# VHH binders against UV-B-induced protein At3g17800, chloroplastic: the designs that were tried, part 4

Target 1, 346 residues: UV-B-induced protein At3g17800, chloroplastic, of Arabidopsis thaliana (Mouse-ear cress) (q9lvj0)
Amino acid sequence: ASSASNDASSGSSPKPIAPLQLQSPAGQFLSQILVSHPHLVPAAVEQQLEQLQTDRDSQGQNKDSASVPGTDIVLYRRIAELKENERRRTLEEILYALVVQKFMEANVSLVPSVSPSSDPSGRVDTWPTKVEKLERLHSPEMYEMIHNHLALILGSRMGDLNSVAQISKLRVGQVYAASVMYGYFLKRVDQRFQLEKTMKILPGGSDESKTSVEQAEGTATYQAAVSSHPEVGAFAGGVSAKGFGSEIKPSRLRSYVMSFDAETLQRYATIRSREAVGIIEKHTEALFGKPEIVITPEGTVDSSKDEQIKISFGGMKRLVLEAVTFGSFLWDVESHVDARYHFVLN

## First folded at step 9 (VHH; from f1 with Y110H)

Design m6
Fold by ESMFold2, fold request of step 13:
Structure m6 (fold): chain B 346 residues (1-346), chain A 121 residues (1-121)
Amino acid sequence: as target 1 above (346 residues)
Amino acid sequence: QVQLVESGGGVVQPGRSLRLSCAASGFEFSEYTMGWYRQAPGKQRELVASISYSGGRTNYADSVKGRFTISRDNSKNTMYLQMNSLKPEDTAVYYCATVYRSPYLKDMDHWGQGTQVTVSS
């Protein structure tokens, strides 16, 4: 029928905008603005970061006073530790609010906490399976890597998205958290890759004299060398010899990542801040709960007590794409905030 | 700042008991899944026992089941390994370590310095 809505429950039961509830005064304030005036969140965040900076600067002055004889050094140190922990928790919630705001700007709703469904099938995945919005949020090169990640997780079932499986809720949560970490890493690497790609395009795109030089014998020889070494060709030939080389289709971002030495790769695979790790932990716990876990001597999680859930492979794909996008946004938000309130120490 | 300090190792005769302690500081100990590991001379490090964040679940290597008991006291930020009916095969350096910082995030980066346990006549 015409004018039929897809959501008959609108207006009768307000749904939370994110699974994690914010507890700090700043977090509660930002949570209200996220609901009422989401366009104002960046300005509200700036205000809250100014307050954090003032509080941190005041602690520096109080440390100088505590160094003077006659001050209770033990009590002052304990109070300073408490205030530092409170600032860290507040900063985590500011970062989370900014990640949520990025999802709202993209018109992507975060999946709610996973709980038993009233659906007759027993499935927990009541969220939409359409993922086109999430897929558009990433560069083509980054999305290729995301697609490979999905293929590793879903296997042959990537083409059978309507089927339903019983699977450990704990394992789904672990895949989600790992996918957030992966999205963070991918965005970090892709950002550098896109910058380097742009640098190599600028000189060639504006000068026709350079174009004629590019068609010399050197490009033909370079194309032959590139075809015999795909990993080298994906990096070296991808931007500098584009005339003839467009017929070769190597995996450019994968090759770029594989070109890193071990030290660089380790740096890029590391989450830079404790605050970002804390966000991943708390967001994933808000989605999937806080089960008790132990490991077996073989190094695997003991799954004998795991809660089982029913989820379609389409629902699983949606969760993983959200997780990667969350990690990607977390990298951007962490970088943005660090430029204004320096907290990343590595 | 994360620190794990084992104590309670020593030399004992077969059939006797020993209790190891692991004092933790610099992190939220009560949120972590923790483990006791051991490394015998010339062998790879192996898991002996693991314990969930509250102590409500435990898991043991087959070689120590029924003889060893892992426990924790979150109010004291301390994990324990009670080792009964010790055998010469239990001779090793014993380490406490983090395993998971939450149910969803591994954190195996933190290890104690180890405490030597030697079972001989």
Scores: ipSAE 0.695, ipTM 0.879, lowest interface PAE 0.7, mean pLDDT 80
Fold by OpenDDE, look of step 18:
Structure m6 (fold): chain B 346 residues (1-346), chain A 121 residues (1-121)
Amino acid sequence: as target 1 above (346 residues)
Amino acid sequence: QVQLVESGGGVVQPGRSLRLSCAASGFEFSEYTMGWYRQAPGKQRELVASISYSGGRTNYADSVKGRFTISRDNSKNTMYLQMNSLKPEDTAVYYCATVYRSPYLKDMDHWGQGTQVTVSS
């Protein structure tokens, strides 16, 4: 009697394609399609957007019915609010699904949720640190800006990608989220820049040669766009803004951004939709968790109880590049969805 | 629309207690770090206490530590500030505020209209 050893193949649960689990009916549906038939996601999204439009239109018609007795007005309003929240959640998840699809199309796997590693070194960056695919997704001008962003985050450690640092998990998440927002901003600016470049209407004319962009003033605006997130500077150590100025390479796109007036710059630096902001938050929380945060009397996040993680500078570089790319894709998909289902409040 | 409505303020003698309440509506209250702020006449607004979204973590200004207790009931969308051993220096308008929905992105802070607390003999 040969005892057939049932090798219970530990069916390794398929690694999730993205860290955020979608929960709405539409989101669950899209998650399934992303796995089975990713090429059908655009068509599926169109159908879901049509349904959202129908739902929104039906709710609008019911508002005009003046006949709701006064006692039911509170209930009606509550129901309407719940429905609106549901639609918003659905829309957020649609945007997320489309961003995930774009990563899949680029053959880039998203970084999984950061968890304690079984690695004896304690490193959490178990993901591949190759970033070439991410770098190629951006225009040369945009990549220059991304490189400068990386230089600000990693500082002198950009050349030592194998070195490991112990860093606050919260801080890493903050840098990630800030980098997503920066990617969103850069994509918006780069699209306009590329268009104007093609039309030969760029400010300062076509002379590629002579713009000795005076190095000094450009650091301030980049710092202003990134300075909305003081957390990004914290990684660089107390290195005086003077020290970082030397490593920032001149960029055509930087010069272009510097030509913007303050209002235009602020507009471009602002995420247009609540849904996009929600996706950034939820995705970042899916990666790094949602720690219990309190504020110090000085108005800062109390980091005294933050979880510390070990991560290589290569791992950090991969996170930042993913984040910037995520933001870039988020701009694209937001614009795509808004054209079909108007939700961006201008 | 986000609404924060403070209540429970008043005039009390030194050493007495007050309990402030903040009723929240128009947002997912349970997702937000919340806080109490105060502004005394001629002074800047200062943080009194903050509480994490679950209530599992709290922080206090040194001036109120051991006397004030911040708490929240997410089922009621309400935040509280128990103020014990009140001092004349605690006289201020107290404000309820949203602080953070996410630890990773700063959101717009929302403020209530405030409630007056006066500690006088």
Scores: ipSAE 0.727, ipTM 0.886, lowest interface PAE 0.5, mean pLDDT 86
Fold by OpenDDE, fold request of step 13:
Structure m6 (fold): chain B 346 residues (1-346), chain A 121 residues (1-121)
Amino acid sequence: as target 1 above (346 residues)
Amino acid sequence: QVQLVESGGGVVQPGRSLRLSCAASGFEFSEYTMGWYRQAPGKQRELVASISYSGGRTNYADSVKGRFTISRDNSKNTMYLQMNSLKPEDTAVYYCATVYRSPYLKDMDHWGQGTQVTVSS
């Protein structure tokens, strides 16, 4: 009796393509296509958007016809609200799937959910730290801004990528989310800049010479645009703003941003859709978890119970570059979807 | 539309108790860190207590610690503030607010209309 050793091939559960698991029927469908036929995702998205449009139109018609008796009005409104929430969730997941597809097209794997490592060093950054593919996805002008952003976050440690720091997991997540928003902002600005550059209508085009004077005032406004998120300032907390100033390189895109009026700057710094904000939040939560937070009397998040993680500066650099790239792609896919399914209110 | 409706305020004597309620609608209540704030006449608005999205974590201002209890029922979209051993210094308009949906990104705060609490002999 030959005991056939059932070599239970430990079917290594395929590593998830992205940290966020999509839950809606459309999102699940798109997740399957992302794995099997990623090139079909755009076509599948078009079909899902058509369905969303049909659903929205049907709900609009029912609002106008509702001679619904008073008792049924409350129920009807509740059902309508639930359906609207479902459509919004579906739309968020469509946007996410498209962002993931853009990473796949670029042959960049997303960082997996950050979990305690079995590594004896306790380091959580088990992902590849190579960032060259991410850097090449951006215009030279945008990359200069990204480099300056990295310099603000990593400071003097940009040259020591193998060094490990112990940092609050919550803070890392906040930096990630802020970097996504910054990427979204930069992409919007860069698109306009590139267009104006092509049209030769950029205000500063002729005189190479005036680059010298604007060094001093520009640090405050960049801090203001980035400081709209108080959490980015907190990471820079211990190092005097004077020490970081020397590594900030002048950039054309920076000068361009500085030419914006306050209203334009605010508009560009604002995420246009709730769905895009929702994706930033959910993706960041998928990476770093959703800790129970409370607020201090000063109005800040109580960090006294934050989980501490060990991460290399190379790992951190990879996260920030991914985040900025994610934000950039989010702008693109939001614009793409809005052109087909109008959902942006501004 | 986001709505927060406070109730349960009133006039009470020192040492008495009140229970405030905040009924939430128009958003995913269970996803938000919530807070109670108060504003006394001529003073700035201050945090009284906050509660995490699940209710698993709470904190309090030092002035109310041990006397006030914040809680929530996510199934009812309602947050509560049990106020015991009330003092004249607790006289204020009390507000419920949304604070954070995500710990990583600050959202716009939404505020209720407030409810008056008056502690007088």
Scores: ipSAE 0.804, ipTM 0.921, lowest interface PAE 0.5, mean pLDDT 86
Fold by ESMFold2, look of step 18:
Structure m6 (fold): chain B 346 residues (1-346), chain A 121 residues (1-121)
Amino acid sequence: as target 1 above (346 residues)
Amino acid sequence: QVQLVESGGGVVQPGRSLRLSCAASGFEFSEYTMGWYRQAPGKQRELVASISYSGGRTNYADSVKGRFTISRDNSKNTMYLQMNSLKPEDTAVYYCATVYRSPYLKDMDHWGQGTQVTVSS
């Protein structure tokens, strides 16, 4: 934890705009602007990125001084490492604030930290199950892939959203994080797909008539892409295995993904930056906690002490849709910031 | 670079005690679930004990339960294995390893070089 954690609650501490609290000076500033003057966030972010750039350039100057005789290179390097870590944390929080801004612009509230509610049912999902706003945020082709992802997770229960299950909170968090990573991947490939569709350079043309052979091959490649998210497969296997094959709807984006060679698919399935991975971890921990994990002698996570939560399938659907949307926004935000302050390593 | 260095191994008589240490460097030790593993000649490497990132939870193989105690001191980046009532079947090379950094995202396992423990009469 950081020094900016405010756990006092009264009338001057309304519910937070996001489950992860920003603790750097830049993060705290942006959090205030997000609430009070959201139209100023782009300018505030540009100012914060300029400060990061200046600080990084100044550290380059100090690195040159460390090469001058008489300088304690060990202390210089330790200080430089601390400054680099501080910049990285600040950048993560700038990225997170921009993702939150995109949710606010879409008029979609992020789900708060998952804890037992005062609801008489004991369910943790007091958030709305209406998802129409989230559905509008994605291209039709991307949404069909998201629907297939939901079918993998929920299975036959896609049509019975009022049912409630008692599920490991850890497992829900794993599905959430995998869904964020999947949304990141989907947005990355969808942007390329939409560009190539507009330029009429898609493999197999811009028509949507594809043979059953391409659809079958697409399923195999989709399974390879989903296998980079092991939490999704494990959860889906537990609740949706019997309904999987017949509930996946065809998608033009799926066919496009199937046209990638193995090297391109591998590249697109990878989260590009350490900062984006850190955001996914911290956001998921803010939602679901950081449980004490031990492993059994058989090599599996010891689930005997897993916290159980009650959640409706509609509530689960809302979480997964938010997670995919979060990942989609994270891709856009990462790309936007990298163009202005280069940090993505290749 | 991530490094795990075991120490405290040796030759002891049955029924005696030994304390192993694992010094960690090059990563944020306090964020990791850690484990002690052992491998006897001709056998597969097996988990002996694991300990959560804060030390709040532990798990033990049945063969050592009640005799071995895993612990950690995050201020010293060090994990320990107290081995009491040692038996000849405890003879093995003992390794410390990282297990999990995040329960939600997979990370790579890191292993020490091992320290020999021999229990002989």
Scores: ipSAE 0.566, ipTM 0.828, lowest interface PAE 0.9, mean pLDDT 79

Design m6
Fold by OpenDDE, fold request of step 13:
Structure m6 (fold): chain B 346 residues (1-346), chain A 121 residues (1-121)
Amino acid sequence: as target 1 above (346 residues)
Amino acid sequence: QVQLVESGGGVVQPGRSLRLSCAASGFEFSEYTMGWYRQAPGKQRELVASISYSGGRTNYADSVKGRFTISRDNSKNTMYLQMNSLKPEDTAVYYCATVYRSPYLKDMDHWGQGTQVTVSS
């Protein structure tokens, strides 16, 4: 009696394409299409947006029906709110699916959810650290800015990518989210810059010389705006802002940003839609989890109970570049969707 | 629209207890880290206590530690502040606030209108 060893092929559940699991019916549908027929995602998204529009229009018509008895007004409002929330969630997931599709088109795999590693070193960065594909997705001018951002985050460790640091998982997530926002900002600026460059209408085209002096105050404000995320400043440790000055290379895009008035800068630094903010939060939470946080009397997150992770600087670089790229794609897809389904409150 | 409505304030003698409630509406309450703040006359607003989105973590200002207890019922969209052994120094307007939806991004804080707590002999 030959015991047929049933080699139960442990069907390795296909690694998820993205860390965030989409839950809405539309999101689940798009998730399936992303895996099976990624080229159909744009068409599927159009169909889902049409459905959202139809749903929104139908709800608007019901508001004009003045004849709801006063007792039911509260219930109707609640139902309307729930439906609106559902549409928002669906829209968030549509945007997310499109961002994921952009990564797929670029043949870049997203970093999986950060989990404790079985690696004897305890390193969590099991993902490939090759970043060349990510770097090539950006304009040279935008990449210069990204490089400066990396220099601020990694500091002197940019040259030692194999070294491992023990860092708060929460802090890493904060840096990731901030980097997404920065990528969103940079993409918006870069698009304008590239357009104006092509049109030969860039400010300061003639005199290279005079831009030196006024650049100091504006750089402080932009660095302050980007660093005004207390989380980015905290990651740089107690290294005095004076020490980072040497590695920040002047960039054309930086000079261009410095030419912005305060209102324009603020506008560009702001995420336009709640849906985009929601995606940033949910994606980051999918990567790093949602720890229970409390606030200190000083108004900061209490980090005393933060989970510590071991991550290489190469792993961190990969995360930051992914985050910036994610943000840049988010700008693109938000704009694309807004043109079809007006949801951005201008 | 986000609404936070504080209740349960009043005038009490030293050593007495009060329970404040904050009723939340217009947002996903269970997703937010929440806090109680207070502002005494002529002083800046200060954090009294905060509670994580699930209620699994809490912290307190040193001045109220051991006397106050923050809690929440996500099923009722309500946050509470049990204030025991009240002191005259606890006299303030108490505010309920949203603090964080995500630990990774600071959102705009939403504030209630506040409820007056007066501790006097």
Scores: ipSAE 0.806, ipTM 0.924, lowest interface PAE 0.5, mean pLDDT 87
Fold by OpenDDE, look of step 14:
Structure m6 (fold): chain B 346 residues (1-346), chain A 121 residues (1-121)
Amino acid sequence: as target 1 above (346 residues)
Amino acid sequence: QVQLVESGGGVVQPGRSLRLSCAASGFEFSEYTMGWYRQAPGKQRELVASISYSGGRTNYADSVKGRFTISRDNSKNTMYLQMNSLKPEDTAVYYCATVYRSPYLKDMDHWGQGTQVTVSS
């Protein structure tokens, strides 16, 4: 009697393609397609957008029915609000699916949700730290800006990728989210820059030679676009803001951004859609969780109860580059979807 | 449109209690960290208390600790401030506010119109 050892193949639940689990019917459908036939996601999205449009149009026609008795108006409004929220959720998930699809096309796996590690070192960054694929996704000019962003975040530790730091999980999440927003901004600017470059209409295009780097105090405006969270600077332990000036390489794209007026800069620094903001939030929450936040009398987040994690600087670099890339792709897919569904409020 | 409507303010004697309510609409109330602020005449607006999105965490100004309790009912889209052992120094306009939907991105703060609380003998 040969005891067939039932090798219970511990069916390793297939690693999720992305940290955010899509819940809407459309999102679930797209999640399945992402796994089985990722190349069909664009076509599937078109169909879902057509359905959303049909739903939106049907609700618009019912608003003009003046004959709803007063008691039913409240209920009607509530139902309309619920339907609008559902459409918004669906649209968010469509955008997310498209961003995920772009990562898949680039053969880049998204970082999984940050969880306590079984690693003896306690490190949470179990993901690959290779970033070359991410770097190649950007224009040279955009990559220079990303490099400067990394230098700002990692400081003197940018060369020591194997070193491990203990840091607030919340803080890492804030850096991630800020980097997504920065990626969104950079992609928008870079697209305009590349277009104007191709058209040979860039301001100051002729004389490559004499741009004397007058160190204009323009560091403040760039920091304003990135530093919506003052806490990003504290990741580089105690490095005085004075030392960061030397490693920022002048870039053509930086000069171009500096040529913007304040209104243009603000416009470019603003995320256009609520759906895009919602995706950034939900994706970041899927990665880092949603901690219970309270506010101090000074108006800041109380970080006294924040979870501390151990992460290598290489792991952090990977997160930041992913975040910037995510933001870049988010701009592209938002624009793509807006051209079809028109949801961006100008 | 985001709406915050405060109620429950009034005139009370020292040592008495008052309960404020804030009815919220036009946003996902359960996703937001909320707070109570107050502004006394000639003073800056100050935080009184904040409560996390689930209600699982609270914070208070030192001046109101042990006397005030912030709470929320997400099913009713309502936040409360129980104020016990009221003092003349608690006299102010009290405001309900949204603070953060996400810990990672700062959202726009929305404010109610405020409700007057007067503590006088």
Scores: ipSAE 0.582, ipTM 0.834, lowest interface PAE 0.6, mean pLDDT 85
Fold by ESMFold2, look of step 16:
Structure m6 (fold): chain B 346 residues (1-346), chain A 121 residues (1-121)
Amino acid sequence: as target 1 above (346 residues)
Amino acid sequence: QVQLVESGGGVVQPGRSLRLSCAASGFEFSEYTMGWYRQAPGKQRELVASISYSGGRTNYADSVKGRFTISRDNSKNTMYLQMNSLKPEDTAVYYCATVYRSPYLKDMDHWGQGTQVTVSS
């Protein structure tokens, strides 16, 4: 542990605002602003994106290999690749900072790195279990899908949330990452769904032009691409979803998703940028660690020596809701930044 | 642009050794769990060995255990397969591939073009 003899009467360090520490010059700058003046983060990001664009433009001019001998051409190409990789890392940290800012704007603190606690129960879930703010951040239709996702993960919708389970830390991290990806997918689909309802006066649902074969493919692709199961339909409330017109007829997002052809559903189930995938990786590793894994010849991951943790079902629910919200914000942040600094290739 | 390039294949006599290399570029190689696969004529592609991101854990097919050694050098973005005591049954095209992008995200979408290993007298 730390030695108290060299510290100048320091109290406990402030809790980090997010589990992933930003290391690039832009990331460290944005981390300072996130702490001191979070309302200025969007403007600071615009300045950092302009610098990133200027660097990308000038690099095409400054590393012309035509002025260098053939052996030096290989060296200059490697230098250009390293600078491009650094720009990608910087962009990832800018995107992460924007996601963190969205959580701060919503007054929801990100959970800290999952580690052993001094709590007498040994539980890792030291964070607040109140989830009202997280539940209100999503449209009613999106939350219906989130609720079904939670029911699948927890095994019982009404389970005792105070109960504590001992579970693989690797498995919790995998559920978290899958839930981030699911939130990204849900926001993408919900955004289209809400736009179509807003552009239509009559509440009638989506257009259907697909054959029954394409509908069957869409259903199969949906089930393969997302974690929610269609059979758990008892979770919709009696209160109508937000709608327009004299008759409110809410439509479930599940039905809308099932109306997609297989190509569209596959496209929506894919994370668009490598930077967004990198954020999911690094954030999840910051939360749960980076265990050494291998695959067996049978195609399974060896988890026999994974760390076990104790977590309440309420703690698990809080993690999953945060993960879905993180993915939802990541979709929004990715889209906004791509409009300013084009980086999405697929 | 992700690229995996195998090298070091060839024709060798039974009982000899051969070392395969897989040069990686266009991604953060040091973050990935990687694997060597092989495909003999008329057979399905099978895992030969896998290695964790740091090299701290490995796994082998029973048919090669004790004879083959997977390793990696993250400073060179290169994975290796040392193949000792080669048998005619080891004759195949050998591929390197990604397996996991992180412990939490599977990524088996990237494969090399393959390198032929032929063990014959």
Scores: ipSAE 0.698, ipTM 0.890, lowest interface PAE 0.7, mean pLDDT 79
Fold by ESMFold2, look of step 9:
Structure m6 (fold): chain B 346 residues (1-346), chain A 121 residues (1-121)
Amino acid sequence: as target 1 above (346 residues)
Amino acid sequence: QVQLVESGGGVVQPGRSLRLSCAASGFEFSEYTMGWYRQAPGKQRELVASISYSGGRTNYADSVKGRFTISRDNSKNTMYLQMNSLKPEDTAVYYCATVYRSPYLKDMDHWGQGTQVTVSS
């Protein structure tokens, strides 16, 4: 709770709690509550969602009134477009505020906007590199997938976190955004996997009361989320070993994902709402900027004018874990908001 | 609904000019990196030019560099391709397309229906 306050106590200007600054009236209000009274954010969000629902209900009544002859069609279309844009921005900023609130509940500070550091080393990664809190926020099966994702990104440098690379800022941002989308996908699949795993181990009724997912915590931690460890024996697990008495074969999220047909996999890999895509875009742009990009005839991004930054592999790992966690929280937050104000079409 | 509508194609003599337009609707056009592509009969589709979201950067295929100019007017949700000094090799169907919806999110899902350009003596 107090660890971040020591960094700002020297009298510098207040640091933003998140890199994206919210611009709508609702967003600015929620930003103030996030700073002053974070425990009130859920109630403030409910009020904002009720207002959105009231506005939509009144627009339904206007539709029932029908368009009258002689109306200014251009003016009505422009007004309707402006109202839809305002609704979309408000909803995006509600989603973002809720994601930020989940990071605050987990006592994890979001990385600030990436800029040239005053650090003598020239590295941009001045943020903490301790990642244990981030790692514990996910089920063991989900974390196994996250670990594989990190291995693909970092390669052999997974064990050499103090090494520093000079790398395109654009590429780091692209990895970040891809990692957000991956976290969203993983949470979506993990929730279904955990449900099916629980149903397969329920002989009567007591097993349901022992589910690893508790609603009181507000997030599924991987330590508390597992009702059983996936059976991954180093002992060549062809032997009938102890388990839950009904399954011997290990259940892994990777194998589960590989069982999907191509259409199902594509649906699960798609971000459900345009509002969720919008905050991924805006959050990533707030972190890494909005460079102008073009492609070459070969189909690759023209990197000839990319800004270069210095970042340690530990700093990169921290960014990727935050991105995956952001995506995981976004899935939960999107689902929560959709239950109260329907906006997801799929 | 996302729509990309090309116009301005036609039949012209070698050495002449054409100006293609791509009218965009149903998305935030000013946020996208856009491209012009072309496909001649029996050939693979190829990128002709791309333009960044603000128009501040462009890239061209070597075969058209110096002759073609890509531009955009975000206030009109329109992208253009000025084609000068046309050659018979430029004969193709020309398509406009999205490429990236932001610097970090690729989006090549949307294509126009195409406009025919024929350069014939």
Scores: ipSAE 0.661, ipTM 0.872, lowest interface PAE 0.8, mean pLDDT 79

